# Designs tried in a protein design chat: VHH binders against WHI2-like protein P4H10.16c. Part 15

Target 1, 295 residues: WHI2-like protein P4H10.16c, of Schizosaccharomyces pombe (q9p7d3)
Amino acid sequence: MSVITQAQEIPTVAANPDFNYEGDPIIIQLCDRDTVFELSRDQLLGLPESILMCLFPRGLLLDYEIQECQLTQRPLIFQTADFDPSLLQYILNYFQMAENRTANDEIALSPPPPSFPGKCGIILLKEDIEFFILPPISPTTNIAIEVSPNDLLKLKQRVAQRLLQQKKIFDCLHLENSTSEGSAEKNLVRMLCYSGFHEDDEWKRRIQEPHRACITSVTLTNLDFSADQGPVSDPEYFPVYHKLLLFWQKPARKCWWDSSTSITYNGIEFATWVRRVWTLELAVLGANTYETAAV
Short names: E, the ipSAE of ESMFold2; O, the ipSAE of OpenDDE; V2, 0.75 times the mean of E and O plus 0.25 times the DockQ between their complexes.

## First folded at step 4 (VHH)

Design n12 (framework vhh_7n9e_1)
Fold by ESMFold2-Fast, scan of step 4:
Structure n12 (fold): chain B 295 residues (1-295), chain A 124 residues (1-124)
Amino acid sequence: as target 1 above (295 residues)
Amino acid sequence: DVQLVESGGGLVQAGGSLRLSCAASGFTFSDYAMYWGRQAPGKGREWVSGISGSGGYTAYASSVKGRFTISRDNAKNTLYLQMNNLKPEDTALYYCAKDLWYGSSYSPWEFDYWGQGTQVTVSS
């Protein structure tokens, strides 16, 4: 495994018969940023599932992509969804350090930033929003108001934009249990806040389609068992640590319906039914060997 | 209903220049990466250049780097290829293509060349 390099300049990649699709690095570009990363196939496929989902929300079939690039004489450059370059660099450096520590006794080549010592977890919080629009029944004709396909599309886009304007990642969880102080939802929010989220954190939009939206938030959390400072030094954090491990390598989902939203269009109020799916995943960096995974 | 119409080709002497245009319609132009490819007589299709939806990222085949410049005008839904210092080996049918996936560059798993192309002939 080679040392991971972040390229600040847009690379020039040859896409002719002399280009080596077998040995040359794969280049990933974060959205439309000028920042790119050069990765081996093993490095790319070794990324935590939570990170791969953020980078490639539509999925990635690596061998197929490489074969098609070779057949069409295109460079191995894959554009991703938007992602923080410094966070990705840290994750890649942590992988290199973990491999060096477990494979040999040599000094680490890429130490993590001082702010993230020890073992780290990556928490992905994602919400999928799917909505249905119900036209009102006319009091005069007692028939549902008809909407043209073009007007319906515009209405759906307006509903999606309104839902995405809420921005705060925990707003929906409070609404589900407004009357219960010690609800499961409030306990979940407290747990996530101990792990690196703040109650006022905002969603970052990734993808949008006419009747659905996907919004995500990602954070790193310190999972060091022996930590003497920061969140891990808090006595309440140790019980929370064990609960976070329930999400390790398996997503947790909560699904519910939100029927309280309405949208006005041409002076008429349309009721909406929103299906909301909250997904939570924890990945532990360096956890793919028996010694590094024993936490 | 995607339409791509290439123009600007022709006969030019070695060392000359040409500017190709591709007029796009039927989709939100700025949401998709665009490419220029070419096919010389008796050869397979060759990738020439690509540009991201915003225009912030460009890439070139080594055979044309430093001589060709790809650009786009999202307000006019038009893709361009400025070709300088043309060589006889640049003789080919040039066509533009749209990426099939929103926001993805060089997504070759479902890529279709939509334009009919514009012929470029470089005489010695």
Scores: ipSAE 0.000, ipTM 0.103, lowest interface PAE 19.7, mean pLDDT 64

## First folded at step 5 (VHH; framework vhh_7aqx_2)

Design p01 (from j01 with R57Y; at its last look DockQ between E and O 0.67; V2 from the best seeds 0.00; counts 0 for: pae O 9.8 > 2, unsure alone 61.6 < 65)
Fold by ESMFold2, look of step 5:
Structure p01 (fold): chain B 295 residues (1-295), chain A 123 residues (1-123)
Amino acid sequence: as target 1 above (295 residues)
Amino acid sequence: QVQLQESGGGLVQAGGSLRLSCTTSGFTFSKYAFSWFRQAPGEEREFVGAISWSGGYTDYADSVKGRFTISRDNAKNTFYLQMNSLKTEDTAVYYCAARTYYVSGKTYEYDYWGQGTQVTVSS
C-alpha cells in the first residue's frame, strides 16, 4: 500500500527575508555525528526543505539564534539530528557547483523560460528504506524462533546487500498492481523523465546505515527544460516545470511496502518486509521576484 | 576567473623548515575553506591539511601532525603551510585547494586547485 503526502507546515528553518547584516560574515557550524560542517547562512537556507527537515526535525529559528549569538558572543553551533554526513557533503557540493555556474553567468544548454522564477532548477529525489526480518513460527512452541544476535546481523547484511544491488531508481515502481494509464507511480516516472531523468538512471548515492536495517539513497539533477516536448500550439498545455514548481520548498513523500519476500539462512526461511519512502523536491537557484509574479 | 597561486617552494635540507603561501583572487577569500595536498612522483595525491572558513578548525594528515601548521590571513587573501622538521619523504608537488564550505575529516573533492609548487628535501 502506497500513500502520497505533501508537507504543508511552516518552514523548518525560520529566517527573516529582510535580514541584512553589515559586518563580519556570519558563520554557522553544524555538528553531524562525528563530522563538523562550516557554512554560510545562505548555504544553510538554500538546502532543500526535505533535507532541513532531516537535520532539524524540531525546527530552527535561525535569525533569532544569530541575534542571540551576537549578544552572547558565543559561536553559532547547531547539533543536527542523525543524518549521514557523506550525503550532506554530496548535497552541499552539488549546490556549490551549481551556484558557481550561475554566478559566472555560464550559458546553460537549455536556459530556463522567462516564467521560471530563477536561473536553475535542481530536482532532489531521495529514497529511505527500512527492512524487517520476521522469524518463522515454531510448530513446536507456536512462538517465533529465537535468533542469536550474530545470526540476525548476518541476515541483515545479506538482505541489505541484495537491496543495495537494486541500483536503478525506477525499477521498484513496476511492482505496483495498477492500471498503467492512471497509476500515480506511472505519472510520477513520466514527469521525472520529461524533467531530465532517464528510465535506467541509478542512484548517485546509496548508503547502508551501519548497525541499522536502513538504506538511504539520494540523487540530485538539474531540471532540463529541453526534455519537455509539449505542443507549443496548445493554449492549455502546461509544461512539466509548472508541475515541479508545486514542490518548490514543499517536498512530496510517497511510501509503500514491497510484496513479501524471503531469505533462507541455516535451512530456515525468514520473511522480509521492505518499507520505502520517496521524497521529491524542487530547489530553485537565483530566484528573481520579478519572475515569480509570472508563475 | 578564480585563481590560486602557490609560492615558497624550493630545495631544503632534511630537518629544515619551509613556508608555502597560497594567494587567491577572483572570489571572496573569507568565505572559503582551504586545504593543502601533495603528490610525489608516481603516487596518488595525498591530503596534507585543511583550515576551516572561520579559521577555528584545522585538520592534518597523521604523517605531518606536529610538524606542519596551516594558517590563514584574510587581510592578505593568503593561507599558509608552515613545514618544520622536514624529511626526505616530504618531497612532492604541493597544491592548494578551495571550497565554499568546510567539512572535517579527509576529503579530496575541491572546486578550485592551484598549479602546484615543488618542494624537495635533500639528504
Scores: ipSAE 0.229, ipTM 0.659, lowest interface PAE 3.8, mean pLDDT 79
Fold by OpenDDE, look of step 5:
Structure p01 (fold): chain B 295 residues (1-295), chain A 123 residues (1-123)
Amino acid sequence: as target 1 above (295 residues)
Amino acid sequence: QVQLQESGGGLVQAGGSLRLSCTTSGFTFSKYAFSWFRQAPGEEREFVGAISWSGGYTDYADSVKGRFTISRDNAKNTFYLQMNSLKTEDTAVYYCAARTYYVSGKTYEYDYWGQGTQVTVSS
């Protein structure tokens, strides 16, 4: 199992922090499939980097586009990459609600630590699944059994359904089977639990991508500062929120394979390979997005 | 405290007009998109229409297109539903709702809801 690695920072959205937009907020329209989202420039820039990367894999020169829009008096419309609109809506709503609560000083369960750059933190946990069905081998002929394309589609649908029913976030890590207390997976779960997750938490959104053997899941949560009370007896205790700060605008990724999912079709058992990619990112509210470079 | 309060409901004859208002407080009005919903007795709540954050875009259910208009007044923290050419089938409790993002063609989760106002259209 690969260790959580930090993804290289690819600048997704370039904006000049010194650019003072006088007047009304700049309104941006995002066209995502057949859905149009309307949001402000600041709201767009406030999104997690990992999400921005999904929406704009080639990046976005926002200031240039804004200037052009202002010059031409045309609406600022961006086409996003293929992304589930319901996921995007969930994310946008969550961030907006959090921002509103923060503005009213109602979001934090406890005051943030002095070293924390903002008023509150939001943790993004995303899972991307790709799954493959392996052809079974005939026990008599030792040859792979041919499956029709139609049957294969049905099989994929069945696998997808099973995966969609797996709603618990941490079940896929098989922590019970881990003999090492120091495993990367256990440490990850521990960190997330100290941050406010619970072992029995479920994905808030879990969707199958259209016409693909892919499933995307997302859960957002507020960073709970009160949960990160290390043992007073350990002078070397490093607060979990400091560790999570490492994921501020620098998403961490973990990729692994599992074959725990099998399906039976017409009396034949099919093995599956499931590739899981986790993305973990911390967003900090109340901090200037450009101040993140200083941390 | 966030509040959405509908007003302007009542009894009107078919073919008549009515203007509903939704007055808001407790949040930054200009950052929200707004929608109207309605629920008739024994029916599910249905989307009536929405107006974007900027007010530059509106969306309406097919059943009310051409008859209903949504507008907003940021200075008053109020948005409106102008209902013209009312029909008996428009009889329902009308709800106003707020969300932070406008989504054209679809409705997703709303952050806040009003208590509703009764609109009755008589034959």
Scores: ipSAE 0.007, ipTM 0.273, lowest interface PAE 9.8, mean pLDDT 80
ESMFold2 (binder alone), look of step 5: mean pLDDT 78; pTM 0.802

Design p02 (at its last look DockQ between E and O 0.65; V2 from the best seeds 0.00; counts 0 for: pae O 7.4 > 2)
Fold by OpenDDE, look of step 5:
Structure p02 (fold): chain B 295 residues (1-295), chain A 125 residues (1-125)
Amino acid sequence: as target 1 above (295 residues)
Amino acid sequence: QVQLQESGGGLVQAGGSLRLSCTTSGFTFSKYAFSWFRQAPGEEREFVGAISWSGGRTDYADSVKGRFTISRDNAKNTFYLQMNSLKTEDTAVYYCAARTYYVSGKTYPSEYDYWGQGTQVTVSS
């Protein structure tokens, strides 16, 4: 499995540090499909970069708009890219809860390490699936079987349903088939588990994109500092949270293909290729967003 | 400590009006969106309506649309539910709730961290 790590260009959601935002919060309205969200500027900027990239693939310049907002005392209205509102709501709700817990000192069973820039870490794991159905080859003619557009649509829907039923996060990595204990996949799972995930964790949201052979899944979890107990005797041990810090505002992406999914339709077996893109990002609560951009 | 307190409930005849108030403390009022929920006996808590940060957006359940109005007064740390043309079906305990973001449409109780204790509204025939 060739794991291709793609470095993503970070869309610049630039906030002018010179703006004194003391006072009433700057209110932002996000129009996402038929849903409107209203949140503060800080809440928006506090979202994971990977999510911001999805919402604003062309970037968002807030500085000029903020000036206008201050003058008009009206909410800033932005149209987002096509993004499932339920996912956004899940994310916003999760962050809200996390912030409230942090504010009430309820979150931290253990204080964060001194080197941690905030009070709480939230790990975002996102999967983007695109799947393709391959035409079957007739064993008799050695020619691809023609499938009608309607049948193809049905096939895609069936594949989508199967994928939607695959709720376990780590099942797709087929760890049991890994011949090496040091495989990249095993290391990834290990890292995530040390950070607070569990091997049997499920996607908290998994949705099919409308009219597309695409599935998007998201799970958020709090970084568990207590879980990162490496062997003290290993001089090469690097705390997992430090590793995850590398993904702070710099999401990591892994892409791979699998063909483990097949579907039978009208007695014919169809092969499916599934492209999976994982995005991993660490969001830190309580960290000054302005200071973090400098690191 | 965050506190939400409902007031204004009571007994009213069908066709009458009530105004509920939710007074808040322990948090910055202007940083929150607010909602009203109600729960009738034996029923689940249901969404009544919501108001955005700016107060410029409101959403209502279909059952109360056109009859109920939500407003907010930032200076008083209070938001309101004006209930007009009350029906017997509106009888319930009404709860106010707060969250840090607004989303259009129906919302669910699980999306709110802060709740009032509720106030009884009884509409008689």
Scores: ipSAE 0.566, ipTM 0.833, lowest interface PAE 0.6, mean pLDDT 84
Fold by ESMFold2, look of step 7:
Structure p02 (fold): chain B 295 residues (1-295), chain A 125 residues (1-125)
Amino acid sequence: as target 1 above (295 residues)
Amino acid sequence: QVQLQESGGGLVQAGGSLRLSCTTSGFTFSKYAFSWFRQAPGEEREFVGAISWSGGRTDYADSVKGRFTISRDNAKNTFYLQMNSLKTEDTAVYYCAARTYYVSGKTYPSEYDYWGQGTQVTVSS
């Protein structure tokens, strides 16, 4: 499986943290969808960077836009790139519940250690699938076979259903067939399972994009500090949350192709190619983002 | 302490009207989106209607569109459900709920952090 070591730069929503905005909610209209969201400035700025990049791929000068609306009395409406509304709602709801717990000093999971820079951590794992169906070359014509548009649609639907049924997050990495204890895939899964995932976890949201050969999956989970209690006799042990802090507001991407799937239609076997992109990011709630924390 | 309290429920004849109120305390009312849900005996809570944070957008279940109107009064920290042309099928306990964001369309109980205690509405034939 290939690994992409570099991610495209993530555009940020440029905002002055000292700017005092108490006006109307930020209204987000999802591009090419009828769905409207209303958010506070803090809710928008609190979204993971990887999600903000999906919503605003060209960036957004938030405080400038707010000031312009106030000067002209124009409604404060932002058109975003197309993003599935059920995924955005899942993310907003998850953060709402987490912020309510931290605001009331409630602890749903184990408390963070003093060296953790906030009151809780939230891990975002996202999978973007794009799949392709490749007709074989006809032995009679020596040219790729022709498939009607309606038959191609049926074939794409069948492939999508097979991919949607692969609900377990880690099955696509085929760890059961790996003999290397130190493989990058095994190390990634080990890190995630020590931090709050379980190896049998299923995607919390997994949806097929309408009219496209694309599947998007998202899971959010709380960073779990209780499993990170290594033996006191191991002087080289480092808690997993230290590694996850590398992804705090700095999402990591892994991209690979999977050609292991195929499908048969009218007695002809079609190869399928699946491009998978994973995005991993840590969000930290209750962090002091205005000052440097001392250790 | 965030609190929501419904009022205005009671017995009404079919074809009649009621106005439910939900009074709130312990948070900044103007920064919340609100919804009404209802629950008949032995059934799950179902969506009735929602009003946006700004107050300019409303959503309704198909079963109540044209008969029910949701509104909010930020000065009184209260939001309302005006129910007209009531039917016996509208008999339920009505709950108000609050969340910190708004999304258009039908919403679900899992999207709401704060709930009232409920008020009974009974529509007689």
Scores: ipSAE 0.571, ipTM 0.822, lowest interface PAE 1.1, mean pLDDT 79
ESMFold2, look of step 5: ipSAE 0.491; ipTM 0.780
ESMFold2 (binder alone), look of step 5: mean pLDDT 82; pTM 0.839
ESMFold2 (binder alone), look of step 7: mean pLDDT 82; pTM 0.846
OpenDDE, look of step 7: ipSAE 0.015; ipTM 0.305

## First folded at step 7 (VHH; framework vhh_7aqx_2)

Design q01 (from p02 with K31S T100K; at its last look DockQ between E and O 0.80; V2 from the best seeds 0.00; counts 0 for: pae O 5.7 > 2)
Fold by ESMFold2, look of step 7:
Structure q01 (fold): chain B 295 residues (1-295), chain A 125 residues (1-125)
Amino acid sequence: as target 1 above (295 residues)
Amino acid sequence: QVQLQESGGGLVQAGGSLRLSCTTSGFTFSSYAFSWFRQAPGEEREFVGAISWSGGRTDYADSVKGRFTISRDNAKNTFYLQMNSLKTEDTAVYYCAARKYYVSGKTYPSEYDYWGQGTQVTVSS
């Protein structure tokens, strides 16, 4: 769909599949704010591309760094870009549990059809909000009303709290269903609901970034193959998971503005401007790598 | 068929010491991070401490910092909880747990793949 632009074609973390690392697993330490993570090479490479872009916006030559570690005894310790550690923990735990299910050949509630290239699909949906507060123009002075730094901080906290309480994933899109993007937004919601989401779903993680007017939200869900109920009489219809495969390791973004909130402070109503960025990506566990390489 | 088995529990006087062991089998010990949890009767399972995959980092609950020490012995596939200056509040069933990644700080039971059966520690006044 044309409303979600697709991201880069070059992997953020570069690793050569021909490298053979015998012996104990390679341990990689990531420092994310005050939180330290330890991961294997495979665990790091298995993260969604959109998350790797958040952690390493300038890329990472992972196999080069591993080879340097082996030659010089230099430790594999990397400082990530500023990414909330609780979100990374949520994602790691979700993938650990999903990997354990597929390794044990547990029967999923909605098993994949034979045409799906793996054992399990996981959909990542992420929202990044940046919000701005616009002081109104005084009708007496015709100048923007002056707001002290302390009052501005209190305003930002109140706006953030209101946005955090708007927990339902799709409510912001339903509120804009009459805009020029209305048809595209409805099609996006319908696609996601055919893939395992429900219209009343809430964000699994929704946090305010420290010391910023920013909110980040993440939900992971299993791709539900039984939820695909496209019209049976449409000869050009094919299952929604085929559309989602376009985002396999190729995250797509949608960015828009709204003014869906305003706030009253000291008897004055302040307009808020909200910039939202959604990121959509499909992860496939148990994928057949030979099939993905063939044309 | 990963197995974790706690040992070393028992009855001890307040102010005394105990050393718990968690022996593991059925997986590559050096590829896991480990944690100790405890559960008093009628309470939820609570974090005691963790040791990283590399062994270079340990984390402790505030209630046990300075009194408890976690260590690991890769040659024996065993990790330990040394408990000193024991208090009656430390009375609980102690569990060892393992996961495939490490995150510094407090951890939660839902983050762990594998669990032991538990060993009782009772601290008498």
Scores: ipSAE 0.462, ipTM 0.784, lowest interface PAE 2.3, mean pLDDT 81
Fold by OpenDDE, look of step 7:
Structure q01 (fold): chain B 295 residues (1-295), chain A 125 residues (1-125)
Amino acid sequence: as target 1 above (295 residues)
Amino acid sequence: QVQLQESGGGLVQAGGSLRLSCTTSGFTFSSYAFSWFRQAPGEEREFVGAISWSGGRTDYADSVKGRFTISRDNAKNTFYLQMNSLKTEDTAVYYCAARKYYVSGKTYPSEYDYWGQGTQVTVSS
């Protein structure tokens, strides 16, 4: 059963709405594994909540920390949770690029509709995979076949490689041919495709977590307001981008399992269970992060 | 209009020193991290080094580590590349670049928002 859950309404990174900083930008250093990122307060606060939750699972009182650092004249350094630096880099670069585009009008961003609270929408789609290899059962003895630790590692590696080669975002959702037209999965695909995704889109980043049977994938895309060509003549038509606004700083999660990834090793077929967790979030550029509470 | 302008390039003998400057305008200097790249004839543009917003962090390519130093002066909207113990293989067009984010380690040209026109550095034997 696929459960769609909404993330907690409490901001992971808490900021003081009355925080007024005049002067040079506050420099924040994020230590993520062996990589250090520097970004401004606004840049940090502008990141998707789902990403912030990954970086700061225990929450962060940002402005408090800033004040403390200023008082102590210590550098503002935050240790993040375990998060792949290449993913973070991708995200940061994308947001930077989006900001630049909105600022310089150089790249024809589709103008947002009047009802859109910002200049640009960015859709974040993330997948977290955890996979498990089941021991094969001997057809003769009906006993689980023992696999050496070394072989198990090889098997895991093989499964990981196969999953890494699955680059298409929506391939995992087509596996259930029997889904009724009203299935949550179909609705999700529809929603995303009407928002700027294409059925053949690939993950922009897909990585295996170190020493874990986990794969994390991320793709960012600009919200395409023109992609929803619904009947403009229908006064009851609710554009998809309005629906996506529900995910503004309120990520939605979907979890499901599949066993479609089997591996044959030395003539033995190994069954696998793959847990997939999707996170969907909308980021809005040019909107006051504090105004999101009113929507 | 955003501008980055390199200066200080020229001809220098091997073992010599040279200081490059990148003067910027059209954006808030303190809000950007900066990097130097270089490109030799027939080669790809390669990362030389980077400096963070505060200047508290710097990263260098292995080929220049210990010889080159990057610094910045926010009051002058200028950042620098001090090149010591220059080698013939350091001959290249040097480019300054700017980005809003700083990330440790090697970065790629596609990650930068703004670029200078480049300055020629020639190291003679």
Scores: ipSAE 0.020, ipTM 0.355, lowest interface PAE 5.7, mean pLDDT 86
ESMFold2 (binder alone), look of step 7: mean pLDDT 79; pTM 0.825

